# VH-VL binders against NAD kinase (nadK), part 5

Target 1, 268 residues: NAD kinase (nadK), of Syntrophomonas wolfei subsp. wolfei (q0aze0)
Amino acid sequence: MKIILVNNRFKENTEKKAQEIAGQLSALNVEVIIDNGLDEPYAGTVDFIMVLGGDGTMLRAARRYGQRAIPVLGVNMGTVGFLSNIEINELAEYLPLILREEYSLEARMMLEVAVFQQQSLLTRVFCLNELLLRSNSPRMLSFALEISGQKLEPYRGDGLIVSTTTGSTAYSLSAGGPIADPQLDAFIVTPVASHIINKRPLVVSPEREISLHLLEEREAIIGIDGQIKMDFGAENRVLIKRAPHPLLMVNLKAKPFFTSIDRSLQRQ

## First folded at step 2 (VH-VL)

Design c38 (from b11 with light chain S53T; framework fv_bermekimab)
Fold by OpenDDE, second read of step 3:
Structure c38 (fold): chain C 268 residues (1-268), chain A 123 residues (1-123), chain B 107 residues (1-107)
Amino acid sequence: as target 1 above (268 residues)
Amino acid sequence: QVQLVESGGGVVQPGRSLRLSCTASGFTFSSYGVHWVRQAPGKGLEWVAAISYDGSNKYYAESVKGRFTISRDNSKNILFLQMDSLRLEDTAVYYCAKDTLWFGESPYGMDVWGQGTLVTFSS
Amino acid sequence: DIQMTQSPSSVSASVGDRVTITCRASQGISSWLAWYQQKPGKAPKLLIYAASTLQSGVPSRFSGSGSGSDFTLTISSLQPEDFATYYCQQANSFPLTFGGGTKVEHK
């Protein structure tokens, strides 16, 4: 068995823990690769990904490895979030199950985000939570939203979020988006400070494609999962689709999403 | 600099054919839908035809349908309007114009226009 | 086809005046309306698209408003260079159609 441990290089506690766990796994004849985000993602075949940290670390792991059909376990290290399944102090208890591959998998839809300049593809990224289009100035953006070729009313506001159902409890929520069942596949399109006060979020079929254009020359940015930032201008277009592969999240311990959501949200 | 330049206009007899050209420069021609719009002397603007960025879709005004053909050569940055069976009512300055936004089939507006080419008829 | 009714057909105004031009669509066209300015012997110039978005380089004294079927172009303070003919155009569906035009003349 080969396992990738994903941690945050900027958090020393996660690094130390990763080393410790790596030692333990090695003692059990498990091959371990530690990914602290400094190097390129490991390109070789692996059997399991263990994410040590909070939601941010999980999002990074998802972007780096989500396109591969590899089970991903979130191990919380004292942070509040939605993407961890077990606590670090529970790892020893569940480790035998991991090694025996006795766990369930939950498929989480990811976004495929493609950014273009004219006909040229600038970048393509798979992400677990959301794409954010936001003004880079105190001025409102004017941008066009198209869904499967349907041209919607021009948007005017600070920005727009296109989120997965997983991401519904992230920035989309803060912007007034609905909380979505993470087992549901859908896009959530949430306005950010729209000039239309009662502008409502859209729940969109994952079979559709979403396109964004700026209608005027403004300085804007694209944000992906709150970790990637990219300049976005009038010559750019973003195309959002359902990723061809979901993230396979490991479920070792049942976590009732709806019964625990109030507690989780209140802690944030 | 972004510009469109029309050519091919002139004096023609009714029933004859004429081919207009519009040469684009300063922008990625193949990324934009383009239009022909005409204006009869002393009259308003009349949309004539449109073609999508890749040429896959063509649209015509009822007044020219079956007589005019819009086409484009993206490799040469040229838009064409083949006008057959010309009528006196086709007398106009013919403008080519580009869509404001690229890779769309529904134009928001036409932000770049040529200076036009005049089509008239011999009496 | 969508008919665009533009009003008035002409307006006399002085420099500094507020000028308002209206355009009505025969059916709902959402916000898919553009406004153009045309001077004699010149090609039309795009002023506003998507009903209210000002085209780059166009002075801020120009503004557009409206949605559905009723739209307005406003020149807050008319300048000497603004004497021209203005056209609305629906961009909702093909065939594209223009209004009849409004000539802004010097009083």
Scores: ipSAE 0.007, ipTM 0.532, lowest interface PAE 9.2, mean pLDDT 91
Fold by ESMFold2-Fast, scan of step 2:
Structure c38 (fold): chain C 268 residues (1-268), chain A 123 residues (1-123), chain B 107 residues (1-107)
Amino acid sequence: as target 1 above (268 residues)
Amino acid sequence: QVQLVESGGGVVQPGRSLRLSCTASGFTFSSYGVHWVRQAPGKGLEWVAAISYDGSNKYYAESVKGRFTISRDNSKNILFLQMDSLRLEDTAVYYCAKDTLWFGESPYGMDVWGQGTLVTFSS
Amino acid sequence: DIQMTQSPSSVSASVGDRVTITCRASQGISSWLAWYQQKPGKAPKLLIYAASTLQSGVPSRFSGSGSGSDFTLTISSLQPEDFATYYCQQANSFPLTFGGGTKVEHK
């Protein structure tokens, strides 16, 4: 068994904990590769991915490894979040089940985001939560949204979010989008501070292809999962579709989504 | 240099066929939808036909539907218009033109145009 | 089919004049309208698309406005090279359709 252990180097105690867990796994004849985010993703074959940290660390793991169809377990280090399944103090209890492959998998859709400069592909990125198009100046944006080749009326405002159902509780929620069951596959398209009052969030089939481009020269950025930021101008276009593979999330214990979100909203 | 060059125009008799070609250079032809637009002498512009960047979708004006066929060869950067059952009303300069947006399924405008090729009829 | 009605058919103007050309669609086309300039014996040149987006390299004296079914092209201060015929074109749906053209000529 080979396991990638993903952690955040910028949190001092998580690197020490990662080394401790790696030692414990090695004692059980498990080969461990540590990914602290500084190097390129591990290119070899692995059987399991263990993510130590909060939702941010899981989002990074999903971008790096989510398309490989490998089980990914979120282990919470004390931060509140939606993407972890067990707490760090529970790992010893669940480790035998992990090694025996006695767990269920929950498939979570991902976005494939292709960013073009004219007709040239600049980058292709996968993400778990969302793509955000946002103005980077006090001036509002004017942009075109296409869904499966259909041109919608132009958008005018601060931006737009294209989200997965998993991302429905992230930036999309803050911008007025619906809470979606993450078991569903769908795109959620949520306007950000639209000047047109009748622009509503859209829930569309994951078979749709979504594209965005600016209609006026403006300073804008695109953000991916709140972690990647790229300049976006009138010569850029972004194409969004469902990624080829979902993220395979490990369920070792039941944590009903709706009771978690309800508790979070009541606390506020 | 980004360029479209039409060829194949000439003098024809009513009822005959003619095939126009448009050769693209200086841009990635396979990334763009392309159009045929015609203009009769002293008259305005009339859109004739379009083909998507991958050739999967074709569109025609009602005046030419069933008589004209648009096609493309992305390996050779060539657009074609096969014109059958030609009528006097088809007399025009025929332009090929490129969509502004790459990989677009719906056009916004046409930013690169050829010089045109004349199709006319003899009595 | 969407019919595009352009007015006026011709306008006589002098260098420095403000020129406005109007285009009306027979049904709503959102903002999906382009404007072209054509000089005698030459191919059309794209000026504006999406009703108000200026094509790269086109002088700022050209501007477009409107949405739905009523659109305007404005030349704020006519230059000698602007004497030409102008066409609107709807890009809302196939078949694409052009207006009849407006000839801007010397007084």
Scores: ipSAE 0.491, ipTM 0.793, lowest interface PAE 3.4, mean pLDDT 91

Design c39 (from b11 with light chain S53R; framework fv_bermekimab)
Fold by OpenDDE, second read of step 3:
Structure c39 (fold): chain C 268 residues (1-268), chain A 123 residues (1-123), chain B 107 residues (1-107)
Amino acid sequence: as target 1 above (268 residues)
Amino acid sequence: QVQLVESGGGVVQPGRSLRLSCTASGFTFSSYGVHWVRQAPGKGLEWVAAISYDGSNKYYAESVKGRFTISRDNSKNILFLQMDSLRLEDTAVYYCAKDTLWFGESPYGMDVWGQGTLVTFSS
Amino acid sequence: DIQMTQSPSSVSASVGDRVTITCRASQGISSWLAWYQQKPGKAPKLLIYAASRLQSGVPSRFSGSGSGSDFTLTISSLQPEDFATYYCQQANSFPLTFGGGTKVEHK
């Protein structure tokens, strides 16, 4: 068995724990690769990904490995979030199950985000939570939203979020988006401070494509999962689709999503 | 192959300007911060400047602040160092280097280096 | 600024020898330290990052240790190709700073 341990490079405790766990796994004849984000994603085949940390670390792991259909386990290390399955102090208990591959998987839809300069692809990223378009100034943006080729009325506001259902409890929620069942595949399109007072979020079929571009010469920013940022201008276009592969989240411990929403949200 | 190639070095007079370039290939340039590091003849390494992967943040050594400007063109995979008000103490081989960290903002190390370009002064 | 004090400045060794180079930071830098190897007329090569992580392609005879302010680069068994100058570099905060270097020479 070959496992990638993903940790947060800025958290020494996660680094140390990763090393400790790596040692333990090695003693069990498990090959381990530690990924703290310093290097490009490991290109070789692996059997399991263990994420040590909070939601942010999971999002990074998802972006790096989500397209490879590898089981990903979130191991919480004292943070509050939605994406961890077990606690670090529970790892020893569940480790035998992991090694025996005795776990269930939950498929979570990811976004495929493609950013273009004219007709040239600048970058393509898979992400678990959301794509954010926002103004890089105190002024509102004017941009065009198209869904499956259908052009909506020009949008004016601070920005727009296109989120997965997983991401519905992230920034989209803060912007007034609906909470979505993570077992549902859908896009959630949430306006950020729209000049239209009653502009409501859209729930969109994952079979559709969403495109965004600015209608004026103004600087904006594309944000991906709150971790990747890039400039976005009038010459740029963003195309959002359902990722070809979902993130396969390991479920070792049942976590009732709906019964825990209030508790989790109150802590944010 | 992952590589960086510096250009633009040469002989210059004190007080003049020079623009160095570094062309990247073999990796996603826009995903990494990049650095300039220089080395005076027979001396050690000196960090000069860094720029984040998206160009939003720039950092400079005190010795070059106000004189040097780091910039990048991600569409062309090029890093630049505009050197103004050059001084004799700026004599060095200038290396461009790729930050080890993928989509990071912290310089954990530099895993890819160019061959360097020499900047010298006419006496 | 964080000053990096590297020692020794030079060391004479033979093939097969264990070589140890130390680097001290003027303040705590956690594990954010890198080690480089440089041969004459060549660009530096990254050996170790994050104090103890071996860069891909680097022989296992190289190892790094330490945290906080004191760090060590070890070559367990010196090879002919290892005669070079080595530098430590703190990656904790800007401005980035290098040690003064250690030249490993033939005895």
Scores: ipSAE 0.000, ipTM 0.502, lowest interface PAE 11.7, mean pLDDT 91
Fold by ESMFold2-Fast, scan of step 2:
Structure c39 (fold): chain C 268 residues (1-268), chain A 123 residues (1-123), chain B 107 residues (1-107)
Amino acid sequence: as target 1 above (268 residues)
Amino acid sequence: QVQLVESGGGVVQPGRSLRLSCTASGFTFSSYGVHWVRQAPGKGLEWVAAISYDGSNKYYAESVKGRFTISRDNSKNILFLQMDSLRLEDTAVYYCAKDTLWFGESPYGMDVWGQGTLVTFSS
Amino acid sequence: DIQMTQSPSSVSASVGDRVTITCRASQGISSWLAWYQQKPGKAPKLLIYAASRLQSGVPSRFSGSGSGSDFTLTISSLQPEDFATYYCQQANSFPLTFGGGTKVEHK
């Protein structure tokens, strides 16, 4: 068995805990690769991915490894998150189940984001939560949104979010989007501070293709999962579709999504 | 350097066929949707047909549907219009034109035009 | 099909005049309208797209406005090279349709 341990070396004690867990796994004859985010993703074959940290670390793991159809387990270290399944102090209890492959998997859709500059593909990125188009200045944006070749009325405002259902509780929620059951596959399209009162969030089929481009030269940014930022101008175009493979998330214990989000909303 | 050049126009008999060509240079032809637009002598512009950048989608004006066929060869940078069952009212200068948007499924405007090729009928 | 009605059919003007051309769609087309200039014997030239966005290289005296069904093209101070025929074109849906044209001619 080969396992990748994904951690964030900049968070308190995560590097030490990763080394400790790697030692325990090695003692059980498990080969361990540590990914602390500094190097390129591990290119070899692996059987399991264990993410040590919070939701941010899971988003990075999903971008790096989510398209490989490998089981990914979120192990929380610290505050409660939405993408972790067990707490770090529960790992010893669940480790035998992990090694015997005694767990279920939940598929979570991902976005495939292709960014073009003029006629050339600039980059292709996968993400678990969302793409955000936003103004990077006090000026509002004017941009075109197309859904499967259907051109909508121009958007005017601070930006737009194209989210997965998993991302419904991230930036989309803050911008007024709906809370979606993560077991559903859909795109959620949420405007950010639109100057048009009737611009509402849209929930569309994951079979749709979505494209965005600016109608005015403005300083804008494309953000992906809150972690990748790219300049976006009138010469750029972004195409969004469902990624070829979902992220396969490991379930070792029941996760009460609706009660968890309810409590989170009470504390915000 | 960016240009479109039409050819294939001429004098035809009613009911016959004619094939127009449009050769593109100075831009990446395979990235853009392209159109045929015609103009009868002394009359206004009439959109005729369009084809998507990859050739997968084709669109026609009602007046030519079933008679005209648009196609493209991206390896040769050529757009075609096959005109069958020609009628006297098809007399016009035929322009080819390029969409402004690359990889677009929906048109925004036509920013590059050819000089046109004339289609007329013998008396 | 979406019908585009353009008015007036012609206008007589002098250099320095403000010229306004109107275009009406038979149904809502949002902002998806383009304006073209055509000089005798030449191909059309794109002036404006998305109702109000000036094409690169087009002088700032040209401006477009409107949304939904009613649109205008304005030439703020007519120049000698602006005597031409102007066309609107809806880009909302296929089939694409043009207005009938407005000829801006010498007074």
Scores: ipSAE 0.377, ipTM 0.745, lowest interface PAE 4.3, mean pLDDT 90

Design c4 (from b11 with heavy chain E105S; framework fv_bermekimab)
Fold by OpenDDE, second read of step 3:
Structure c4 (fold): chain C 268 residues (1-268), chain A 123 residues (1-123), chain B 107 residues (1-107)
Amino acid sequence: as target 1 above (268 residues)
Amino acid sequence: QVQLVESGGGVVQPGRSLRLSCTASGFTFSSYGVHWVRQAPGKGLEWVAAISYDGSNKYYAESVKGRFTISRDNSKNILFLQMDSLRLEDTAVYYCAKDTLWFGSSPYGMDVWGQGTLVTFSS
Amino acid sequence: DIQMTQSPSSVSASVGDRVTITCRASQGISSWLAWYQQKPGKAPKLLIYAASSLQSGVPSRFSGSGSGSDFTLTISSLQPEDFATYYCQQANSFPLTFGGGTKVEHK
């Protein structure tokens, strides 16, 4: 068995823990690769990914490895989040199950985000939470939203979020988006400070495609999962689709999503 | 470079058929809706037909409904306009034009035009 | 169908002049209006889309304004290359429709 341990190099506690766990796994004749984000994603075949840390680390892991159909386990290290399945102090208990591959998987839809300049592809990214278009100035943006070939009214506001159902409890939630069942595949399109007071979030079928571009010469920013940032101008376009592969999240410990929402939100 | 090139125009007799073609290059043809727009000599622009990026939707001006058929071959980057039951009032330069919107069904505008192909009738 | 009415049908102007062309829709079309420039023997060129968005490569002396039913194309300082016919076009709904055109000619 080969396992990738994903941690955050900027979090010393996760680095230390990764080393400890790596030692333990090695003692059990498990091959371990540690990914702290410093290097390129490991390109070889692996059987399991263990994410040590919070939601941010999980999002990074998802972007790096999600397209490879590898089971991904979130191990929380004392932070508040929605993407961890077990606590770090529970790892020893569940480790035998991991090694025996006795766990269930939950498929989480990801976004395929393509950013273009004119006809040229600048970047294509798979992400677990959301794409954000935001103004880079105190002025509102004016931009076009197209959904499945249907153009909506020109949008004016600070920005727009296109989120997965997984991402519904992330920035979309803060912007007034609905909480979505993570077992549901859908896009959530949430306005950020729209000039229209009654501008409502949209729940969109994952079969549809979403296109965004500015209608004026303004400085804007594209954000992906709050970790990738790039400048966005009038010459750019964004195309959002359902990723061809979901993230396979490991479910070792049953976590009732809806009964835990209040608890999680109260801590945020 | 992005360009459209029309072909197939010529002199025709009333009641006959003609097939126009428009060849696209320099952009992802299959990602855009495309249009036919015509202009009679000394007259203004008249929208004729549109087809969505995937060909699933077709739209026609009332003046050509039932007579003209728009189609596309995305594998070859070609747009077609089959014109049947041609009338004298169909005399025009026919332009093909690219929709500005990606994967859209209704354009913000038409940002790339061909040079047009002339359709006239024998007197 | 949505009818587009342009005014004036023609305008005589000199280089340096401010030129204003108006377009009225028979019903509300939000901001879905495009402006085109056409020179004799040439294909139309997109100038403005979504009522006020300047197409890439178009000089800044061109501007569009308006929403709903009334729209305006403005050339702040007319240049020699700007003598042409201009068309508005609604992109709100099918069938797409053009205005009758405005010819900008030498005074």
Scores: ipSAE 0.052, ipTM 0.638, lowest interface PAE 3.2, mean pLDDT 91
Fold by ESMFold2-Fast, scan of step 2:
Structure c4 (fold): chain C 268 residues (1-268), chain A 123 residues (1-123), chain B 107 residues (1-107)
Amino acid sequence: as target 1 above (268 residues)
Amino acid sequence: QVQLVESGGGVVQPGRSLRLSCTASGFTFSSYGVHWVRQAPGKGLEWVAAISYDGSNKYYAESVKGRFTISRDNSKNILFLQMDSLRLEDTAVYYCAKDTLWFGSSPYGMDVWGQGTLVTFSS
Amino acid sequence: DIQMTQSPSSVSASVGDRVTITCRASQGISSWLAWYQQKPGKAPKLLIYAASSLQSGVPSRFSGSGSGSDFTLTISSLQPEDFATYYCQQANSFPLTFGGGTKVEHK
């Protein structure tokens, strides 16, 4: 069995525990490849991906490996998160199940984001939560949204979020978007501080293609999963579609999504 | 440097066919939707047809549907308009024009135009 | 088809005048309207797209406004090179349609 162990090198406790876990796995005849975020993604075939950290580390792992149809397990190391399945102190209990492949998989859709400058592709990335377009100055944006070639009325405001259902509880929620069952496949399109009174979040088919571009020159940025940021101007365009493969998340322990979200919102 | 150049216009007789060409240079032709727009002598502009950047979608004005066919050759940077069953009402200067947005399936405006080619009828 | 009606068909003006041209769509077209300038014997030139977005290289004296069905092109201080015919064009849906044109001529 070959496992990629994803960790955050810049957190000293996380790096030390990753090395300890890698030693334990090696003692059980598991081949371990360590991904601390500094090198290119491992290009070889592997059987399993174990993510040690919080939701941010899981988002990075999804971007790097999510399209390979390999089981990915989130192991929480501190702050409670929504993308981990077990805690680090539970790993020893569940490790035999992992090695025997006795677990279920939950498919989570991902976005494919292509950013252009004029006709030149600047970048193509995959993400698990969302694409955020936002103003980088006090001035509101004026931009065009197209859904499967249909031009909507121009948007005027601070920006727009295009989210997966997994991302419905991240930036989209903060901007007034709906809470979505992560097992559903859909894009959620949530305006950010729209100046048009009737602009509502949209829930659209994951087979739709979404594009954004500015109608006036403004200082804006594109944010992807809160981890990738780039300048966005009137010569830029972004194209968003469903990624070819979903992220396959390992389910060893039942996560009560609805009761967890309900408790979080009750506290407001 | 960015330009469109039409050719193929001329004097024809009613009922005949004519093929117009438009050659693009100075921009990535294969990335843009392109249009044919005509203007009869002393009259206003009339949109005729459009083709998407990859040639998969074609659109026509009602007055030319079934008679005109738009096509493109992205390897040669050429736009075509095949005009069949020509009528006196088709007399006009024909312009080709580039849409402003790359890879777009929707039109926004036409920012680059050719100089036009005249189609007129004998007698 | 969406019909575009321009008013007036012609306007007589002097250099320095404010000129206003209007365009009405037979159906709602949101902000998807472009304005063009055409001089005799020349191809049209794009001035404005998306109702109010000024095309690169076009002087700031040109401005567009409106949404839905009613649109306006304004030239704040007419210059000698602005005597021309102006056209609106809806970009909301195919087939695309132009207005009848407005000729801006010398007094």
Scores: ipSAE 0.467, ipTM 0.779, lowest interface PAE 3.3, mean pLDDT 90

